# VH-VL binders against Protein RESPONSE TO ABA AND SALT 1 (RAS1), part 20

Target 1, 230 residues: Protein RESPONSE TO ABA AND SALT 1 (RAS1), of Arabidopsis thaliana (Mouse-ear cress) (o04515)
Amino acid sequence: MPNTSSSQSFTIFVDGWLIRHRYFVEQLMCASSLDETNRISLEEQQSLVAQFLSHCLQYYQEKFASVSLAGDNVFTFFCPPWFNSYAKLILWVGDFKPSLVFKLTEVSVADLTRHQKDRISSLKSETRRKEREVMRDFALVQQSVADPPVMLAARRVGAVGMVDGEETDLEEAMEVLKAGMAAAMNNADQLRCSTVGKVVEILTPPQAIKVLRTIGQLHLRLRDRDQERA
Key: E = the ipSAE of ESMFold2; O = the ipSAE of OpenDDE; V2 = 0.75 times the mean of E and O plus 0.25 times the DockQ between their complexes.

## First folded at step 9 (VH-VL; framework fv_ramucirumab)

Design f1 (from d2 with heavy chain I101Y; at its last look DockQ between E and O 0.02; V2 from the best seeds 0.00; counts 0 for: pae O 2.4 > 2, placed apart)
Fold by ESMFold2, look of step 9:
Structure f1 (fold): chain C 230 residues (1-230), chain A 125 residues (1-125), chain B 107 residues (1-107)
Amino acid sequence: as target 1 above (230 residues)
Amino acid sequence: EVQLVQSGGGLVKPGGSLRLSCAASGFTFSRYSMNWVRQAPGKGLEWVSSISTSSSYIYYADSVEGRFTISRDNAKNSLYLQMNSLRAEDTAVYYCAREGYAVAGTKYTYGMDVWGQGTMVTVSS
Amino acid sequence: DIQMTQSPSSVSASIGDRVTITCRASQGISTWLGWYQQKPGKAPKLLIYAASSLESGVPSRFSGSGSGTYFTLTISSLQAEDFAVYFCQQGNRFPWTFGGGTKVDIK
C-alpha cells in the first residue's frame, strides 16, 4: 500500500524550509534594530527584502506543485499538519487570510505617508473583494457536488443492494470536488503572494523589513510544533 | 578577501580538552550562520555543529553532543568550538564554514560557501 | 539520520570526458542537496546548491539534477582542474549528512 503522498512530500520540504525561515527571521530582527553598529545599508535592506520574498515564494511554488499532484491528499492541505493546533483555528482556505497582512502592517509601521496610506487602503479593499470571489467560486464547486454525494450515500444505505453503475458516478463527483478544492487553494495562494508583494512595493525598505519581521515571527510561532523542555 | 582563518589544534590525550577558533574577515560575520565540519584521516566529511546568527539555534551531531560546545562572538568576528572529553575517534581535520544564505543580490544559497583552511586535532595516548 | 550513498566510489576519466556522479538519500530530502569538490590538502568547495543551482564562480560545465532521493552531478567536459573528490550533502534535516565521496582520477 502506497503511503507516500503529495502532502507528506510537501511536509518534508517544509522541514527544510523552516530551518531557512529561522535564519531570515533572525536577519529581519537584526536589520530592524536601533543599534547603530548593526545598521545595514539601504541596498542591503532591499536585498534582504527580496531574499525573504523569494524564500516565501519558494514555499508557495512547492505547495502549488504538491497540491497539483494531491489526488486523494488534497483535503490535508485544508487542515495541514505543518501548522500547530492554534494556527488551524484561524485558517482560510488552508493558510492565513491574505488581508491579515494589512493588520500586521498597521502594528509594525508607524511612519506611513499619506500616499502610502491611500495605496494601502485601496489595496485592502481590492484584496477583500478578491477574497470573497475566491470563496464564492469554491462554494459553487461544493454546490455542484454536494447533492450527488448525499444522494449517492442515501441510495447506498436505503436500498436493497447497490445500484449497478453508481460507483462511477460517485468517483466522478469526487474528482470534480478534488479538482475544485485544488483550484481554490491555488487561487487563494496566488492572492496571498500578490497581496504581500504589493504591500512591499508600497513600503520603503526599512518599513518592509518591519512588516516582514512581524510576518516571519508570527509564522514561526504558528508553524512550529509544540515546544519541549527537558 | 572573504576568508576564515582557523587556529587552536594540536595533539591531546584522550579525556583532554581543546578550543578551536575561526576568525572571519571580508564579510559581515554577524549576518551568517556558522558550521563545524570534520574529516577523519582517510574518511569522508562529518558535520559537527551549527550555530545561528544570534546563537538562538544551536545543533550538534549525536557523536559530540554533551562534550562539544559551539559559540560565537560577533563583536570579534570569531567562531569557537570547545572540545571536552576528547576521544580517539575525534581525531580529524576540523573546518569552520559559513552558511551560504547570502543576502547580497537576489540569490538564495543553501550551502556552506566559505570554508576555513582546516585545523588538525589528534587525540592519542 | 538520513544516509547519503554516492556512486561510484571512484571513476577514471580523461580530459574532455563527461562524468556523472550519483547520490541517493535514505529518505526524501526534496531539493535540499549540495555538491562539494575537495582537492588534496584543501577545504571543500561548494559547486551546486538546492540540487541544481550553480554557485557563483563555478564553471558552467558543472550541473546538478534530481529531487527526492536521487541526485546527479554532471561534469560535461572534464578539465585538468576537475580531478578531485566530490561529496553530496543533504540540508533537509539535522544532522547534516554527506555522501561517502567520489574520487575522479585521471586515466
Scores: ipSAE 0.605, ipTM 0.822, lowest interface PAE 2.0, mean pLDDT 84
Fold by OpenDDE, look of step 9:
Structure f1 (fold): chain C 230 residues (1-230), chain A 125 residues (1-125), chain B 107 residues (1-107)
Amino acid sequence: as target 1 above (230 residues)
Amino acid sequence: EVQLVQSGGGLVKPGGSLRLSCAASGFTFSRYSMNWVRQAPGKGLEWVSSISTSSSYIYYADSVEGRFTISRDNAKNSLYLQMNSLRAEDTAVYYCAREGYAVAGTKYTYGMDVWGQGTMVTVSS
Amino acid sequence: DIQMTQSPSSVSASIGDRVTITCRASQGISTWLGWYQQKPGKAPKLLIYAASSLESGVPSRFSGSGSGTYFTLTISSLQAEDFAVYFCQQGNRFPWTFGGGTKVDIK
């Protein structure tokens, strides 16, 4: 079965996705500017928000498909070659931490109402709770590497080679690990999408545009390899 | 034309139930938060309930909490208010209202800019 | 809850008169204030949003001002069609709250 490196499928997608992403970020930048010349109608603002959210959702859908359908190695997403060194510092279960959105919201929006602040605070607490749940599950998966099948295999690799059947056991163990990792990543991605969606629901369209601009820009920074030289 | 058309209401006994409906047209209903506001005869306006675009955030006035349920069906462009355990004090004209957004200078704001025609609810023995 | 105190409760004026209505909030609400007009037997109509922004289609004789806790609605030259009850409403924090209303009678 040609090991078409599963990483190739998602990588190809991301290249195209990034082009569209840059376009959206530019639009969000223009829409968020205070200049009268860049003012767009409320309907246009709402449309832009919806389109960008759909764009972001597509990223995670394709990510899921690449792992679950195309057979891409899930481990690649925990150390993505498409992320720069800075991005690797802030990675949480394969991407940005969901609760980061709240900090981005705080930085992006200065005119929140009291009820919006209260809602955001409540959402933040809930999001953090869910993050802990994801982390617990993820930790269990990580600890599974110490299970006997994996450990036995590891001990023998350095010695006399694997006996017939042991390779199969190791392969099975690895598949279980991969499945667990994929599940954790999927849960994290769902939380990311849900959190952003709920934040946007709290905000007015203009406020949402500001936050989404910041999120969009962050994604670009995480993938820009040229920033390592700066 | 942007409009909200209400239905339901009527006479009900104390402890009874009633369901109000509000049908939206002329705008993308799923992009707007919606509200219910009521007005007792000869009295002022009282906010009753609010529901966000995807129903993730719901709020009630203390006076109706636990008795009333606001809901929406975005596919049907419809807003609902289920009223249970009705009391005489709930007698009022009920309005559905859209929470609109607008740009004012460099600031953004809201207002309930579209209202239904109102539905009379009378709770009497 | 944020209490909205509206004054006066009623005012009688002649056509052409300047009418001013005030609304005070029990706490700061920034500019998250709306003004509504309600005619007898009709639903309220939004006049002013964000304390001072005129809603589309509303005559320019209506104006709003204020920020924080003190707000005013002004009708520069009262017209016959302005016979109505006016309400202020804060949108800063749930629950939404309205002023008690001001009835404008035309002499």
Scores: ipSAE 0.157, ipTM 0.708, lowest interface PAE 2.4, mean pLDDT 88
ESMFold2 (binder alone), look of step 9: mean pLDDT 92; pTM 0.942

Design f2 (from d2 with heavy chain I101F; at its last look DockQ between E and O 0.59; V2 from the best seeds 0.00; counts 0 for: pae O 3.8 > 2)
Fold by ESMFold2, look of step 9:
Structure f2 (fold): chain C 230 residues (1-230), chain A 125 residues (1-125), chain B 107 residues (1-107)
Amino acid sequence: as target 1 above (230 residues)
Amino acid sequence: EVQLVQSGGGLVKPGGSLRLSCAASGFTFSRYSMNWVRQAPGKGLEWVSSISTSSSYIYYADSVEGRFTISRDNAKNSLYLQMNSLRAEDTAVYYCAREGFAVAGTKYTYGMDVWGQGTMVTVSS
Amino acid sequence: DIQMTQSPSSVSASIGDRVTITCRASQGISTWLGWYQQKPGKAPKLLIYAASSLESGVPSRFSGSGSGTYFTLTISSLQAEDFAVYFCQQGNRFPWTFGGGTKVDIK
């Protein structure tokens, strides 16, 4: 039975969040532009970076609250209606893969120093290890609910209908799965946030603005891939 | 001191035009989206228009769309509202207001946190 | 459009009283709700953003609560400077819309 109130509540939050997100992406585009009349100071670049990271953190904080209350609707967060169908090709645990940020850094920044490259390489290895941990922990949850008692109850429903006790066992297994899915999502989101934050710490403010512009634009395109001719 | 200073109001006949100005100081104007909000005498607040930080997103209330034009000049730290084809129901005090963002600890402000002093616009025969 | 309905339209109160103002949205707005105070002849002043977060410099006697469609502003111990009109405003979807206002008067 779908829990439209939890995932619907989050999509309502996202509508307001996206209005502000578009404003930030505009600023990131202008700040990375060669137009001298719109150039902002180094101090303002640092402020813009901090503000955008805080804006993104708010998104994941609200997502955490929504996933914690999702109940039956936690499955929707793994195939979320707030992303377009083309975005599904790059989703990992319901959102972008944390290590994607390293590819976005490569395409956005041309002037990394050797020291920066070494730090990014180390972070990349750490991030991929943590990605494997998230997947391993989630796989263990999935295995625990596919145990023989649950599978036996499912087979008997088709042949003889639901028997007392089997309905309760299936409900208990689904609650374990829902809790495990919520935990996997929360761990994935924490890794997403910390990875972007650590990359930004390695970069200069001008470099960070270029990467965050690319991240911000990608997030918009995950909602609507089509370009309109104007 | 963070402030918005307004000018350009007055008395005008129906069908006339007027341009409101809002000058920003004490903050980086180009970082903030801006709003116009009006208040008819003895009435509540009505949102009129919004403009994003680089003017890529512009919105109007249905009651003013096609007649009013919001614009900004980030180099001059200024916001404008061009009002054409004015009607008696446009009579109000007009406020400019910025949308706030705050980064201090975990606080994030999304609301109109700085307002101008208001400019009276009177549309009457 | 999302309509915002405030209640009551007016309240008479004494210094030290607890005052509660409600705001209802015609459809869900999550926590994209602000509260504003307006004194006669002055521009509105932001008090509460995100339904429950106190704006910097606003006294702690002000608090906000709610999510979805029902919100409250509470003044725990009314002070002389709190006699004003209070507005709620939704920031979930354009057009931004305000409640009709609640006038807090001296009893």
Scores: ipSAE 0.566, ipTM 0.796, lowest interface PAE 2.0, mean pLDDT 84
Fold by OpenDDE, look of step 9:
Structure f2 (fold): chain C 230 residues (1-230), chain A 125 residues (1-125), chain B 107 residues (1-107)
Amino acid sequence: as target 1 above (230 residues)
Amino acid sequence: EVQLVQSGGGLVKPGGSLRLSCAASGFTFSRYSMNWVRQAPGKGLEWVSSISTSSSYIYYADSVEGRFTISRDNAKNSLYLQMNSLRAEDTAVYYCAREGFAVAGTKYTYGMDVWGQGTMVTVSS
Amino acid sequence: DIQMTQSPSSVSASIGDRVTITCRASQGISTWLGWYQQKPGKAPKLLIYAASSLESGVPSRFSGSGSGTYFTLTISSLQAEDFAVYFCQQGNRFPWTFGGGTKVDIK
């Protein structure tokens, strides 16, 4: 069965996902506008928020599946070809930094209550703590590249053919590295999803819509290749 | 009741123009992307065009690109299809259709869940 | 464009029979597939979305399965009201495309 490269499966998904994402972002824009013609009920706002969160969750679920089930190369997600150069500058463990959501919230919502601010502050502290934990784990994985099996293999690149068995050792070492990276990425993704979800729980539906709009727009900007030509 | 009511079809000569209308009721029209789908007599379904909630994203089938224009007026809960330079092959029943959102488990999808009754467009000399 | 190949083009079956319709995509479309039922002189009706999710109000005898490039619609026990043409549709990439349709005749 031709191993349709796992990278193809996620890419195919993302193409469709992005179409839906654009529609969602537009809906969020409409819902956040003060235009009476675009006003929707509170219930509808809640529904929109829930739908968009689910939409975003699907992205990370498929990302996980592509690596863990389909065998896609996890390294691709640390330098995604679908991200523009700007996106690569702000990339943290394969995507945006979870704590960025707090900045986006600050920019998007001007009418936070004192109680909301306190809750957000607490959440921010917790999120940052978890980010550090993720980074520690990730750092360990990164350091593993200096382990003897990998280093030996690197030294032999271009030199005399690998002795029988060394190739297997390298392969095994790479698998361990990949597994570690995948684990770190999954933890990061979980933190991303959790953080956004918790922020939304603190906010009113109208406030949540504004934040989610900003998040959605950011995702589009990160993937827009045309900006590199400007 | 959620419904789409169409109007504007008819007989036209090749090279002529028609404008189709689709009036929405029973739901918040501005929250939904809308589509046109057509069906030639005795044939299958063909997607024609899509428009997002605020018209920021518009797509056309190659067969109608440059000739047809999809538009919407959210204040009037209305979808339109301006058809110019009509050809014999454009003869079909045209349907407006709403894109619905649904969640199934951890996966999400859109389908055209609400359809108009259709309007016949005949292009003949 | 993504081509959708639907088979069979027609099927005749008796009430109570199991009917299976297949749809193949020329490219992977994940689960962005819908199934529609169209009765004579009527607009299409959505039956299945996301390849396997049953639309509200659709009888449970209808089911969808598949992912990637191969999909199936199954009617577990054909009823008299199921006389119709069925279409698959991919919504993964524009232009959206439909299968050629399957006519289900009831004996």
Scores: ipSAE 0.043, ipTM 0.660, lowest interface PAE 3.8, mean pLDDT 87
ESMFold2 (binder alone), look of step 9: mean pLDDT 92; pTM 0.943

Design f3 (from d2 with heavy chain S50Y; at its last look DockQ between E and O 0.64; V2 from the best seeds 0.00; counts 0 for: pae O 8.9 > 2)
Fold by OpenDDE, look of step 9:
Structure f3 (fold): chain C 230 residues (1-230), chain A 125 residues (1-125), chain B 107 residues (1-107)
Amino acid sequence: as target 1 above (230 residues)
Amino acid sequence: EVQLVQSGGGLVKPGGSLRLSCAASGFTFSRYSMNWVRQAPGKGLEWVSYISTSSSYIYYADSVEGRFTISRDNAKNSLYLQMNSLRAEDTAVYYCAREGIAVAGTKYTYGMDVWGQGTMVTVSS
Amino acid sequence: DIQMTQSPSSVSASIGDRVTITCRASQGISTWLGWYQQKPGKAPKLLIYAASSLESGVPSRFSGSGSGTYFTLTISSLQAEDFAVYFCQQGNRFPWTFGGGTKVDIK
């Protein structure tokens, strides 16, 4: 069986995932509409929210599997070819910044209760603290590129003759770097998922639908290649 | 009962136009994406067109692009296919089909789970 | 476009026989594959979605397997009511495409 590179498998997954994502975004749009013709029951709203969250979770699960299980190059996810140029400007550790969800909530929901606002504020503080922790760890990994093994290798890039053993050292150093990057990314992804989940728990189903719609739309915008031509 | 009921087929000359209709009942129509699929006599199935719940996403087969228009009226629980510039090759039974999404384990799954009864379209001189 | 090659085009089998139909995709489609049954003069019916998930109300004698580019539909014990044409369909990328179909005749 031709070993379809793990990278190819994730790309294939994403293509299908995006189709379903668009479908969900459309449903969220309909559900968030004040049009009586598109009104769905509270139970249906709850179901839609749950399904969409599961859909989003699936993306990160597959991403994890691709990097950690299948051995895909983690560096690809820090500059993913499936993101447009705009997306690359706002990337934080391979995806959107978790605390962005709070801004999206603010712009999507106009009728938050005082109690909800207080809970969101508390959650925001916690999320930001965790973001800092992720960034510290990530920074350490980034700084490791200046370590002697990596630097030596960089100096020899283009030189015809690496000394016996230097190649192995470089390979090992790169594996350590990759592992560190993967760990940071996984932590970030977990924080993303957790933050969205916790926000949704604070919100009513109608409110959650509005926020998730915005999140879903944002994801589409980040992946839309056609925007580069506009 | 969940069902799709079709109408609007018939005989038309080449270059003519027809409009197919599909009426949905037994489910929340506005929550489902819809498809048209056709089948020429004695042949296999061919996907024709897709429309999302809010009509924001529409796709066509190359064979019908620019000639056919898919649309929906969620208030009327209805799906439409406007067929213009019809050709002999367009002769087929046309089906409307609901696109369903389900959860299987940790993955979402897809299929056209509800079909109309079909409408015959004959393009002949 | 993703081409779906279905085989065989036709198969004749006896009641109780095991029948296997294959579908190959021209490129990887993960598990975004459906199987449909069509009886004469009727609309297609969804049997299997996501390559291996059984649609509600479909008998357990039907099963699907595969991922990537190779898929199979199996009828473990053919019944008289299984006389039909079967189609695979990929739903990974537009345009949706179907296999050429497999006619199952019962002896």
Scores: ipSAE 0.013, ipTM 0.555, lowest interface PAE 8.9, mean pLDDT 86
Fold by ESMFold2, look of step 9:
Structure f3 (fold): chain C 230 residues (1-230), chain A 125 residues (1-125), chain B 107 residues (1-107)
Amino acid sequence: as target 1 above (230 residues)
Amino acid sequence: EVQLVQSGGGLVKPGGSLRLSCAASGFTFSRYSMNWVRQAPGKGLEWVSYISTSSSYIYYADSVEGRFTISRDNAKNSLYLQMNSLRAEDTAVYYCAREGIAVAGTKYTYGMDVWGQGTMVTVSS
Amino acid sequence: DIQMTQSPSSVSASIGDRVTITCRASQGISTWLGWYQQKPGKAPKLLIYAASSLESGVPSRFSGSGSGTYFTLTISSLQAEDFAVYFCQQGNRFPWTFGGGTKVDIK
């Protein structure tokens, strides 16, 4: 159930979530090692994959509750303070592009079969199409609200201040834009979760561990505030 | 049976040193983060230190940082606390505790789900 | 550091009574809170994690609730084995911190 307090509640959630994220990344690193003391069974690998995916799902479920159910400010989630400055420059709809997972898979797994490669290629094409659909739907919202208010503001520049009603129209247009941003982000997050899940379904548990390790390590690097300030 | 068995406590003078040991059995030690928690006689619980599964993340309470060193040997299923420059205020029962993760699902949490029997450390003139 | 304040510090109660213990955090901690039971001369035992989730093997008469800064542990019908000291602990940020404890004594 969403917390109806300020957007600070999600930032607080992320602090605790990140501590557990570090635990999972350590487990993924150990599970992908050839060292005898770090090897785990196939059943344990399957469990770790499921646990990490559930851990990631919790993040997006809490984000959805904050933005869509509690009505927290969606602009915060497009420029999240829990990402460092470098990560913010490359965000797509408030987080990484779903299709990034395909590049991370390529660098993490050296033993993909031809059948797996074909299935990943098909999934990549489908994912990029859905990415374009998210952006198209959001662009339509932007057009429906931006042209009239922008034209009103432009006309007003040649006169003294804005009249009553024009401020209210702009406020209403901003609320429509915020709703469209929330919808776009929800669709993007669903695509992010679905894409990672589908990649994991194509991979064997040892391969999935390597991909999830790379994903988890990268996200730690780009959320590490100490590195950002160094 | 899952258990943590502790050793290494005793009486020591201020400024002295002790090394506490905690031996794990009945579970895969290398899969769990570990804590030290202490309790002065008749007092509440105070967290002392944490070590992650690969020792990559180590944290200390301010009251012990610089004097205590947590370590683990995953091949020996053992956790250690090296305690230097001991003070009277360090007198306590010391517990090692396993950091558990709840069963998989939509809820994830940490909690110290397995505890050692406790080892008394007395720092007295 | 996040300070955890428990109330009351002690409770005298009879078998069958309902007991409620509260824990307040000096800062928001979301649901990153655990409850522990400790009997004399023994190590603590985890009862509740994630503020409201019952640890395996813990009787259903124990329940937890809350989020943010205010949390409760409820024992719906005390049993003889429930007379102990109870601690809350936050797991939102290091250092982990415990409440001061609540002693539940037989009346």
Scores: ipSAE 0.541, ipTM 0.783, lowest interface PAE 2.2, mean pLDDT 84
ESMFold2 (binder alone), look of step 9: mean pLDDT 91; pTM 0.936

